VH-VL binders against Transcription antitermination protein NusB (nusB). Designs and how they scored, part 5

Target 1, 140 residues: Transcription antitermination protein NusB (nusB), of Caldanaerobacter subterraneus subsp. tengcongensis (q8rad1)
Amino acid sequence: MNRTEAREWVVKMLYQYDVSKLPLEKIFENFYEEHDPGEQKEYIEGTVRGTVEHLEEIDREIEKYSKDWPLYRMPRIDLAILRCSMYEMLYGNIPVSISINEAVEIAKKYSTDDSPSFINGLLGAFVREKGLEEGEANDN
Below, E stands for the ipSAE of ESMFold2; O stands for the ipSAE of OpenDDE; V2 stands for 0.75 times the mean of E and O plus 0.25 times the DockQ between their complexes.

## First folded at step 2 (VH-VL; from T6 with light chain S30R; framework fv_tislelizumab)

Design T6a (at its last look DockQ between E and O 0.07; V2 from the best seeds 0.00; counts 0 for: pae E 12.2 > 2, placed apart)
Fold by OpenDDE, look of step 2:
Structure T6a (fold): chain C 140 residues (1-140), chain A 119 residues (1-119), chain B 107 residues (1-107)
Amino acid sequence: as target 1 above (140 residues)
Amino acid sequence: QVQLQESGPGLVKPSETLSLTCTVSGGSISSYYVHWIRQPPGKGLEWIGVIYYSGSTNYNPSLKSRVTISKDTSKNQVSLKLSSVTAADTAVYYCARGYDFWSGYMDVWGQGTTVTVSS
Amino acid sequence: DIVMTQSPDSLAVSLGERATINCKSSQSVRNYVAWYQQKPGQPPKLLINWASTRESGVPDRFSGSGYGTDFTLTISSLQAEDVAVYYCQQYDSTPYTFGQGTKLEIK
């Protein structure tokens, strides 16, 4: 499993956490019954746990850039993608350009026709507002 | 609010092709998956297939060789074609909205349209 | 295909009493289960998704539980308007499949 695949699973787990309300540990358990994360285990668990831990903060950030589209109206997949990407940019050591590009690609694969541009625009606005630079690691 | 409505001929002769249309209102079909489900008289529900945002389709293997689902975004319509029909294809046919790729439940249903296969 | 088997096929419950409908999958479908209510001459109505999440507008007397292969729909206090056929559905994998239905009547 490579990082791209791992990120996709992170998004899927965040989606599951959101829609099913299952305990996070159960979501991990179920995932590992069918999948071997290999070297990506730390990234997957770290990102999912971290996102959940900072969920309120992340959601507040999303809301700042989505005034006409409240969280409760967003496709759940889009929300999961945004949450993952924002966590990566806020707390991860991942270049923002990579996080955004990967987010858009996941949206192209699983979400609505409008989702890729919406996600790209929202994350772009977030990056500009926060003064994050593409290609730079986060110091947080 | 999103609404779906099935339409088409209520009578089809054996060996002919059943053609139905699902008209969506109150929202764009580009924002939803659309499923087709049928229910024979007095029986349960059978999933026929789904059309995705991209226009890709997924069919029930039991019907795959005879089923075609397509969409016209300009008309906000989804079409179902079932070829070589027999009496076994007599049923109420529903189109229904699927929320997203990972949510294969149907939260909004059409009223259904009855199709009878008879000579 | 994943087979969904409901039990019982039919049941009669007194008004105000608890009604329980079970659904078993031939293999694990995780929590990818929905429950529908269908009244005569009407399309199915979604009640529960993700095994236990109640749809908006659905009375709180309806609840779903289960994970893996065993699922349950419960009506805590049966009302007259609850007379219907109920279906479980898995959407873990295609083809999506439904249970055979459970006819719920008032005793």
Scores: ipSAE 0.256, ipTM 0.791, lowest interface PAE 2.0, mean pLDDT 92
Fold by ESMFold2, look of step 2:
Structure T6a (fold): chain C 140 residues (1-140), chain A 119 residues (1-119), chain B 107 residues (1-107)
Amino acid sequence: as target 1 above (140 residues)
Amino acid sequence: QVQLQESGPGLVKPSETLSLTCTVSGGSISSYYVHWIRQPPGKGLEWIGVIYYSGSTNYNPSLKSRVTISKDTSKNQVSLKLSSVTAADTAVYYCARGYDFWSGYMDVWGQGTTVTVSS
Amino acid sequence: DIVMTQSPDSLAVSLGERATINCKSSQSVRNYVAWYQQKPGQPPKLLINWASTRESGVPDRFSGSGYGTDFTLTISSLQAEDVAVYYCQQYDSTPYTFGQGTKLEIK
């Protein structure tokens, strides 16, 4: 699978983690029974585990930039998308513009009519305040 | 080039409902947030509310009990209804475009329409 | 509601001189500030967004600065067409609120 498809699976796994109360190892096991990640296995597992290990800090950042919208009022898939994208921007070696564009595209596929603009705006505000805009490149 | 144009009756009787329409041309309201703002004669600007492209709304609490903003995507129009009007509701009413929830500034404004509340 | 207070209420500046308009919010609005120009009989026109980002087509003599509670609009060399009322606006939280306006005139 390609990286875009792999990111979709990361989002789905973070969603499952949030709503199902299953341990991550069970979520991975269930996924591998039906799917072959190929060369994306390390990306998928690393991103899901990394996001969960940093979850409290990531959620604090999300809530800071959600303006008038607390986390419990967000669609759970939107929260999963935001968690993945913020992990990638804070801890992954992934360009900000790619992470935001991919997050918006996932929202178009899986979430509500408001979600793409909500996610774009929240991530944009986060990037602007943290100084992560396109002029602050990831290490290559 | 996106353009917004307000329309509706210029005179409204006290206690009745003010009803205005914002028609968008040169773009689709499915891609924009639309705000309503008013300006009483000789006074400053007051934000009335916004409709998001999904149809969800957010209203100024000072007007919330009397205001409804809605849209008709097939006509590329946004409407404003303000019930139980008084002379204090006399103003120029503007519709304006916004980009998203966080970008609450308005980059394109309609010409405005004057509404007078008078018996 | 977040109160946006502009100073001065009116300002007269000679052509070619610098004009400075201040806007202070009653609480932090971070950089969620816009500036508008309004000429008589016209709608407001957006000049600056995000406190300091010039809108496309706005002359470079207009600049904005500030973060938190204190914001400034500067016109580095006043032109005759800059005579207008200027408004700041916060959009950090609803309801969005505007300053009371600053009338800029040629001295």
Scores: ipSAE 0.006, ipTM 0.556, lowest interface PAE 12.2, mean pLDDT 87
ESMFold2 (binder alone), look of step 2: mean pLDDT 93; pTM 0.953

## First folded at step 4 (VH-VL; framework fv_tislelizumab)

Design U1 (from T6 with heavy chain V50Y, light chain T53D D92Y; at its last look DockQ between E and O 0.11; V2 from the best seeds 0.00; counts 0 for: pae E 9.6 > 2, placed apart)
Fold by ESMFold2, look of step 4:
Structure U1 (fold): chain C 140 residues (1-140), chain A 119 residues (1-119), chain B 107 residues (1-107)
Amino acid sequence: as target 1 above (140 residues)
Amino acid sequence: QVQLQESGPGLVKPSETLSLTCTVSGGSISSYYVHWIRQPPGKGLEWIGYIYYSGSTNYNPSLKSRVTISKDTSKNQVSLKLSSVTAADTAVYYCARGYDFWSGYMDVWGQGTTVTVSS
Amino acid sequence: DIVMTQSPDSLAVSLGERATINCKSSQSVSNYVAWYQQKPGQPPKLLINWASDRESGVPDRFSGSGYGTDFTLTISSLQAEDVAVYYCQQYYSTPYTFGQGTKLEIK
């Protein structure tokens, strides 16, 4: 599968984790029974596990930029998209423009008519603030 | 156009196992959830459970000890088994499709099949 | 279990007038709410998903609104074909649950 398709699966798995309360290992087992990730296996597992491992920190970032919309009132699909994109930008070594564009495209496909604009605006605000901090940490 | 059709015995004796089959046509069960829902005569709707295309299941806790949902992808079928039935299990039973695994609404419903538990 | 409570249980509305059906959840379900129409002898028919999104082919007179715990289905101008029982459903978490139904009749 290509990276775009793999990212859609990451979002689907994060959504399932959030809504179904299934453990991650069950979610992966269910996926592998019918799908072959090919070269994307490490990306899918790494992104899903990493997002869940840092979930509290990621959710704090999301809430910071959605100040009038608490997470429990947010569409769970939108939250899954934001969680994936935040992880990628904070920890995943993924170019921010790619992560935002892919998040918006997933929202167009699976969420409400207003979700792409909301997600783009939220992630844009995050990148502007993170860009200032990344400039200070370019050396990493 | 995806279509779902329930089949199975309409009359079941108390303490026996109710066994129903949902046959899907015009699409593959490998792409979505299949739910079972029941409706007692003159009453509302009760979600029984679903099976995901991977084979993962989730059951209503009120029925979990008696229910099994399974699939046969080669026949494009989903089965419901409900053991130890009583008169309270008399209902119309529906199978229904969920669009995607995070979309728990049912966009395509079968016609329903009436099951009577009589002693 | 998340309880979905509809009001009223029964509603009579004159042709051409507005019908309003309310649904309240026992805890927040975000926008994970669907509305169904069911006529006698028929399966439920999906009208609204994600609280406010009309399913394709559903007339514009049907609209849904709400977020969190309070949801509304509105029929802006009742037609004879709209006589049915209406159900809300949450799909925020399992077990998925339905409201008890609202019977809509011609006054």
Scores: ipSAE 0.007, ipTM 0.549, lowest interface PAE 9.6, mean pLDDT 85
Fold by OpenDDE, look of step 4:
Structure U1 (fold): chain C 140 residues (1-140), chain A 119 residues (1-119), chain B 107 residues (1-107)
Amino acid sequence: as target 1 above (140 residues)
Amino acid sequence: QVQLQESGPGLVKPSETLSLTCTVSGGSISSYYVHWIRQPPGKGLEWIGYIYYSGSTNYNPSLKSRVTISKDTSKNQVSLKLSSVTAADTAVYYCARGYDFWSGYMDVWGQGTTVTVSS
Amino acid sequence: DIVMTQSPDSLAVSLGERATINCKSSQSVSNYVAWYQQKPGQPPKLLINWASDRESGVPDRFSGSGYGTDFTLTISSLQAEDVAVYYCQQYYSTPYTFGQGTKLEIK
């Protein structure tokens, strides 16, 4: 499993956590019953747990850059993608450009026709506002 | 609120192609998954397939070789075609809204349209 | 394909009494289960998703439970308007599949 695949699973797990009402540990358990994350296990669990831990903060940040599109109106997949990417940029060591690009690609695969541009725009605005540089990891 | 309505010929001859249309109102089909489900008289429900945002489709393997689902965004319609029909294809056909890629339940259903395969 | 098997096929319950419908999957479907109510001449109506989450507008006498392979729909106090055929559905993987249905009648 590569990082790109791992990120997709992170997004899926965040989505599941959001909509299925399953406890996080059950979500992990279900995943590991069918998949071997290999070297990506730490990234997957760390990112999912970290995102959940900082969920309120992340959601507040998302809302700042989505004034005309409240969280409750967003496709749940889009929200999961945004949460993942924003966590990566805020707390992860993932280059900003990679996080955004991967987010957009996941949206192309699993979400609406408008989702890629929406996600790109929102994350772009976030990056600009925070003064984050593309291609660099966040020091926060 | 979102509504779905099936339409098409109620009678189809054996070996012909069944063609149905699902008209969506109160929302854009570009925002929803649309499923087709059928129910033979006095029997249970069979999932036929769905079309999702990009226009890509997923079909029940039992019907895959005969089924085509497509959409017309300009008309806000989804179409179902089932080729080489037999009496076994007689059923009430429903289109229904699905939430998204990972939530395969149907929360809004059309009223259904009866299709009878007969000579 | 994942097979969903309901039990019983038919059930008669007195008004005000508890009705219980079971659904068993041939393999684990986590909590990716929905329940539908279908009255004669009508399309199915979504009652429960994610095994236990009631759809908006569904009376609280309806409840769903279960995880893995065994699921249950319960009507705590049967009402006259609850006469219908009930279906479980898994959406854990495609093809999505339904139970064969349970016909619920008043005793």
Scores: ipSAE 0.621, ipTM 0.876, lowest interface PAE 0.9, mean pLDDT 94
ESMFold2 (binder alone), look of step 4: mean pLDDT 92; pTM 0.951

Design U2 (from T6 with heavy chain S30R, light chain T53D; at its last look DockQ between E and O 0.42; V2 from the best seeds 0.00; counts 0 for: pae O 5.9 > 2)
Fold by ESMFold2, look of step 4:
Structure U2 (fold): chain C 140 residues (1-140), chain A 119 residues (1-119), chain B 107 residues (1-107)
Amino acid sequence: as target 1 above (140 residues)
Amino acid sequence: QVQLQESGPGLVKPSETLSLTCTVSGGSIRSYYVHWIRQPPGKGLEWIGVIYYSGSTNYNPSLKSRVTISKDTSKNQVSLKLSSVTAADTAVYYCARGYDFWSGYMDVWGQGTTVTVSS
Amino acid sequence: DIVMTQSPDSLAVSLGERATINCKSSQSVSNYVAWYQQKPGQPPKLLINWASDRESGVPDRFSGSGYGTDFTLTISSLQAEDVAVYYCQQYDSTPYTFGQGTKLEIK
């Protein structure tokens, strides 16, 4: 599968982690039973595990840039998208412009009418305050 | 407090098209994922299909050739059309809100509307 | 299509006793199972999602369990208002399918 498809699966797995309460190993097992990640296996597992490892920090950032909008009021798919994108920008060495654009596209496919604008605004504010603008990886 | 209400003709002649509208109102939800489900008299529940945020649809294969679900976001309405009806299509028809794209359980149901197919 | 088979088709239980309704899927659905209660003349009402997660406002006497192909809805102490038909539903894959229903009555 390509990277865009793989990122959609990462978002779905983070969503499943949130709503199904299954352990990550079971979520991965269910995925591999029906899908072949090919060259994307390391990206998928690394991003899902890394996001969960840093989840408390990432969620605090989300609440901060949503003007303290409580996470329980947020569509669960939007939350999964934001968690994936913030992990990628902070820890995954992914250019911020790519991460935000793909987050918005996933929201257009799977979430609500308001979600693309909400996600774009939230991630944009996060990037500006953290000084991550211009699409460079946060490592650089 | 999301609410759903089905509306449309209660009687439809055989071979004609059944047409129903689901009006969604209330609550904090900005977008609606709407399922249609039917229940023949004294029988169980049959899933008809769903329309997603994007306007994409997914239909029960048993009905796919005859069913169309569409939405009018300006009116916050979803419609169901079922063509070439027979007596077997007599049922209570429900619209229901799906939790979201990836969770296909229905957390809010309309009251239902009875549709009878008869001459 | 994934077939959801409920047992029993009907059940009579004394007030205050435990009621157990089983649901079996024709293939694994992980924990993608919901349970609904339907009282006469009313639409179904969601009780349980993700096999065991109670919907808000559902009394604690309702519980769900199961994973894979075998699922159970339990009412720990039957109340008069629990008389209804109960349906399981899988949402692992489309078409989403319901069990045939279990009618619960007071003995």
Scores: ipSAE 0.524, ipTM 0.808, lowest interface PAE 1.7, mean pLDDT 89
Fold by OpenDDE, look of step 4:
Structure U2 (fold): chain C 140 residues (1-140), chain A 119 residues (1-119), chain B 107 residues (1-107)
Amino acid sequence: as target 1 above (140 residues)
Amino acid sequence: QVQLQESGPGLVKPSETLSLTCTVSGGSIRSYYVHWIRQPPGKGLEWIGVIYYSGSTNYNPSLKSRVTISKDTSKNQVSLKLSSVTAADTAVYYCARGYDFWSGYMDVWGQGTTVTVSS
Amino acid sequence: DIVMTQSPDSLAVSLGERATINCKSSQSVSNYVAWYQQKPGQPPKLLINWASDRESGVPDRFSGSGYGTDFTLTISSLQAEDVAVYYCQQYDSTPYTFGQGTKLEIK
């Protein structure tokens, strides 16, 4: 499993956590019943757990840049994508350009026609406001 | 609240094309995945296909060659076309809302429309 | 295609008693399973998603369990209004498929 695949699973897990009543540990357990994350296990669990841990903060950030599109109006998959990407940029030391690009690609694959541009714009605004740079380690 | 309603001719002749429309109210189809499901008299449920946010579709392979699902966002409608119908296509046809791509369950169903294939 | 097989095909249960319906998939479908209730002349109604999550408004006497290939819908205390045909469905992969249905009646 590569990072791209791992990221998709992170988004899937975040989505499932959001829309289901399953505990996070059960989500992991279920995933590992059928998938071997291999070297991506730490990334997957770290990102999902970290995102959930910082969910309120992340959601507040999303709201800052989505004034005309409240969280409750967003497709749940878009929200999961945004949450994953923002966590990566804030805490995951993932290059900004990679995080945004992957977010957009996931949106193209699984979401609405408008979602890629929306996600790109929102994350771009976030990056600008936070002063994040490509390849820069984040210490927020 | 979101509602779906199927409409179309209740009778179709063999070899003709079955055409149905699903009208969505209380919400925009732009935000929904819409599935078509059918149920022959006294039988179970068969998934026909789905149309995604982007307009892309996914069909049951058993029907793929005959099925076309499309949508008209201006009318907030989804259409189903099934060509070359036979008696085996007689069924109640449902359109239903899918939550999203990851959730292939249907949480809101239309009342269904009966289609009979007969000469 | 993934085949969903329900058991039994029909079930008669006394009022107030437990009703259990099983569904087996031909291959693992994780927790991508939904349960529907269909009454005569009505469309299916979603009861359970993600194998065990009750849909809003569904009485708590309904519960779903299982993961992988074996799933169960349980009605802890059967009520008169529960008479219906129940279907399991997998949405792990397309084509989405349903069980053949279980007819639940009052004994």
Scores: ipSAE 0.024, ipTM 0.654, lowest interface PAE 5.9, mean pLDDT 91
ESMFold2 (binder alone), look of step 4: mean pLDDT 92; pTM 0.950

Design U3 (from T6 with heavy chain S31Y, light chain D92E T94Y; at its last look DockQ between E and O 0.04; V2 from the best seeds 0.00; counts 0 for: pae E 3.3 > 2, grease 19 > 18.9, placed apart)
Fold by ESMFold2, look of step 4:
Structure U3 (fold): chain C 140 residues (1-140), chain A 119 residues (1-119), chain B 107 residues (1-107)
Amino acid sequence: as target 1 above (140 residues)
Amino acid sequence: QVQLQESGPGLVKPSETLSLTCTVSGGSISYYYVHWIRQPPGKGLEWIGVIYYSGSTNYNPSLKSRVTISKDTSKNQVSLKLSSVTAADTAVYYCARGYDFWSGYMDVWGQGTTVTVSS
Amino acid sequence: DIVMTQSPDSLAVSLGERATINCKSSQSVSNYVAWYQQKPGQPPKLLINWASTRESGVPDRFSGSGYGTDFTLTISSLQAEDVAVYYCQQYESYPYTFGQGTKLEIK
């Protein structure tokens, strides 16, 4: 699968982790039973595990830029998209413009009619205030 | 408080097209997935299909050749059309709200509308 | 299509006693299972999602369990208002399918 498809799976896995309370290992097992990630296996697992590992920090950033909108009122698909994108920007060495564009496209495909604008605005504010302008997202 | 209400003719002749409307109140269909489900008299539930935020649809393969689900966002309505009906299509028809694309259970149901196919 | 098979088709349980309804899928649906209650003349009402998560406002006496192919709805202390037909539903893949229903009566 290509990186765009792999990112959609990462978002779906983060969503399922959030709403189903299933352990990550079972989520991966279910995915591999029916899908072959090919060269994207490290990206998928690394991004999902890394996002969960840093979830407290990532959620704090999301909440900061949601203009005091509490996370429990956010569409759960939107939250999964934001979690993935913020992890990529903070830790994943992914160009900011790519991460935001992909996040918006996933929102157009799967979430509410207002979600793309909301996600674009939130991630844009995050990028500007953190100084993560194009090409500055990095990973350790 | 989101509410759904089905409307349409209660009697349809064989071979004609069944047309139903689901009117949503207390929320916008821009934020919801809408499913159609039917229940023949004294029988269980059959999923007909779903319409997404985007207007894309997925249909039960058993009905796919005869069914169309569409939406009119300006009227906050979802419609169901089922062509070439027979007595087997006699049922109570429900529309129901889906939580989102990945949570495919229906958390709010309309009251249902009875459709009888008879001459 | 994934077939959801409920058992029993009907049962009678004394007030205050435990009622158990089973649902088996023809292939794994993980925890993509919901349970509905339908009283005469009413639409179905969602009770349980994700196999075991109780919907808001549903009494604690209702619980769901299971993963994969075998699922259970339990009513720990039956009340008169629980007389209904109960349906399981899978939403792992299209078409979404329901069990045939289980009619619950007071003994």
Scores: ipSAE 0.197, ipTM 0.682, lowest interface PAE 3.3, mean pLDDT 88
Fold by OpenDDE, look of step 4:
Formats: sequence, structure tokens, C-alpha cells
Structure U3 (fold): chain C 140 residues (1-140), chain A 119 residues (1-119), chain B 107 residues (1-107)
Amino acid sequence: as target 1 above (140 residues)
Amino acid sequence: QVQLQESGPGLVKPSETLSLTCTVSGGSISYYYVHWIRQPPGKGLEWIGVIYYSGSTNYNPSLKSRVTISKDTSKNQVSLKLSSVTAADTAVYYCARGYDFWSGYMDVWGQGTTVTVSS
Amino acid sequence: DIVMTQSPDSLAVSLGERATINCKSSQSVSNYVAWYQQKPGQPPKLLINWASTRESGVPDRFSGSGYGTDFTLTISSLQAEDVAVYYCQQYESYPYTFGQGTKLEIK
């Protein structure tokens, strides 16, 4: 499993966690019954767990930039993508432009025709408001 | 600032085990991935393997059967063992920091230590 | 394994002129590419990560570009201290792999 695939699985797991309301450990268990994350396991679990740990904070941020589109009205996959990307930007050592681009690409693949633009716009606004910059090291 | 330093015997006999230590200062290895890379004389770079936060490891398949990477958090050290060495294992060996699981590049390198395999 | 192939193997450029080094991957590595500079007797030094992000302290004359399978390191105006061997590296999948290196010299 490569990093691109692993990232998609992170989003899928966050999606599953949201819609199924299963414990996170059960989400992992179910995944590993059918898939071998291999060397990407720590990345996948680290990102998913980190996102879930900061879920309330992340959701509050999403709401700030989606006033006319409440969270409960968003496609669940879009919400998962946004949650993943915001966590990466806030707590991950990844350039914001990369996080946004990857989010948009995942949306193109798994979501609606309007989702890429929506996600790009929301994350862009988030980056501007937070003053996030490219290439900054994250000590988290 | 974080620094890494390789140490170990510069000469190893064929069929023996090469043992190196990477000592990290200015930061805790508990927060870093640590990679091992080697460079044969006049050649390019070869990735050997990495040790994760959890202590889990990932090795280059070309060396997997012979390589062991471990860490001692109390000493802030990472170890590399390469068994059954041959002349092909002669190289400068580097340990390097991977900042986290997000990043697969190495931003801080040791100065390297030369290991020669000779009878 | 993903093979990283650099071109050219060696390059001579006049002072103040542009130097361009290419790196091709055997399969898509997205933007998971880093560039290193290695001077004689020294370890590699990270220059670029995420294909195009310049590392802190790296001069502006260094830039990286590319996505997928084709990547480029550019030195806009070659300086004497830029003489070195340069390596690309992918970290999209294990095992991590490096290009064979490009030796950059002054013409």
C-alpha cells in the first residue's frame, strides 16, 4: 500500500466512523480483516486517531467557513475529507497546498461534481484565516 | 537543535555482523522516525530501513533478512545490525531523522560512519 | 520497487547560468519527492521536499517542480558552492528509493 492509497483509506475510515457510529477500534478491526495496511499502518491509525481526538475542534472550524451549509447537510464523504485535511494542516507536517490538493483529488474520485470546488474553497478560507504557511514544521 | 551521530567499528570481517549505533541529541527519538541509509564508495544512496514511533520497523526487502533496527529510548539511541556481511556491504552508513509519519524525507543527517568489510 | 532515474548523470554549467536536473519515476509518486545536495565528504543535505517546497535556509535560486512521474530541480543562477552531487528521492511507497545522482560541475 502506498501513501496515496493510505490517505484514501484514512478518509474512508473517517467516513465509516461518522456514519456507522462504531467504536474506532472496531473500524480498524473491520478494515484489517479485509486489507493489509502494511507499512502504512502507523500513518493510517495515527491520522485517523488524531482526527477523531480533535474532532470537535475540527468541526467547529468547518462550521465557521460553511455558514450556509450546515455539517449535517454535507455529503458525509466531503465532511470526512475536510476533517482529514484540517487535521493535517493543524497537526501534521504537510504543506497546506499539498493537503488541499489531495483533498480535492479525493473528492473528484469519491464525491459529487460540486464537492471539489466546495472543499477547495472552504479549506482555502481556513488556511487564510489561520495564517497557515507552506513548509512550516509541526512539532505535534 | 537535533543532531545525529553514527558510531561503531569501521572494520568488519566477512560473514560477521555489522553493528552501528545512532546517538541522537537535542531531541527525543520518541518523537522521530529514524532511518538508516548507506552509500558504497563512489556510488549512490540506498535506503536500509526505518524505525517508527512505536518501535515498529520497516526494511528494504533487499536487506530484510539480514537487517535489524532497534532503539533504546533511555539512551536516546537507535541501533542497526546487518548480519552475514560481504564486501558489498562496504559503505558509509548514515542515520537520519524523519520528522513524523507524514514525511518520508530525511531532514537531519548524521555525518556518517565508514564501514569496511575485509578479511 | 519504484525506480528513480535522473538525467543527466553529469552536468557542467557556467557560473551564473541555469542548471536543470530531471528525475523520472517508474510509476506515479504524486508529490512525494525530495531533493538532496551532497558535497564531497559530507552527508546529503535536504533541499526540497514535497516536490517543490524549499527547505529552510536553502537559497532562493533552488527550486523544485513536478508531479506524478516527472520532476525537476532547478538552480536559476549557479554559484561556486553549488558544485555537488544531487539526488532525488521518492517516499510515496516503501522501500524508499533514490535516483542514481547527478554530478554538477562548473564549466
Scores: ipSAE 0.513, ipTM 0.871, lowest interface PAE 1.3, mean pLDDT 94
ESMFold2 (binder alone), look of step 4: mean pLDDT 93; pTM 0.953

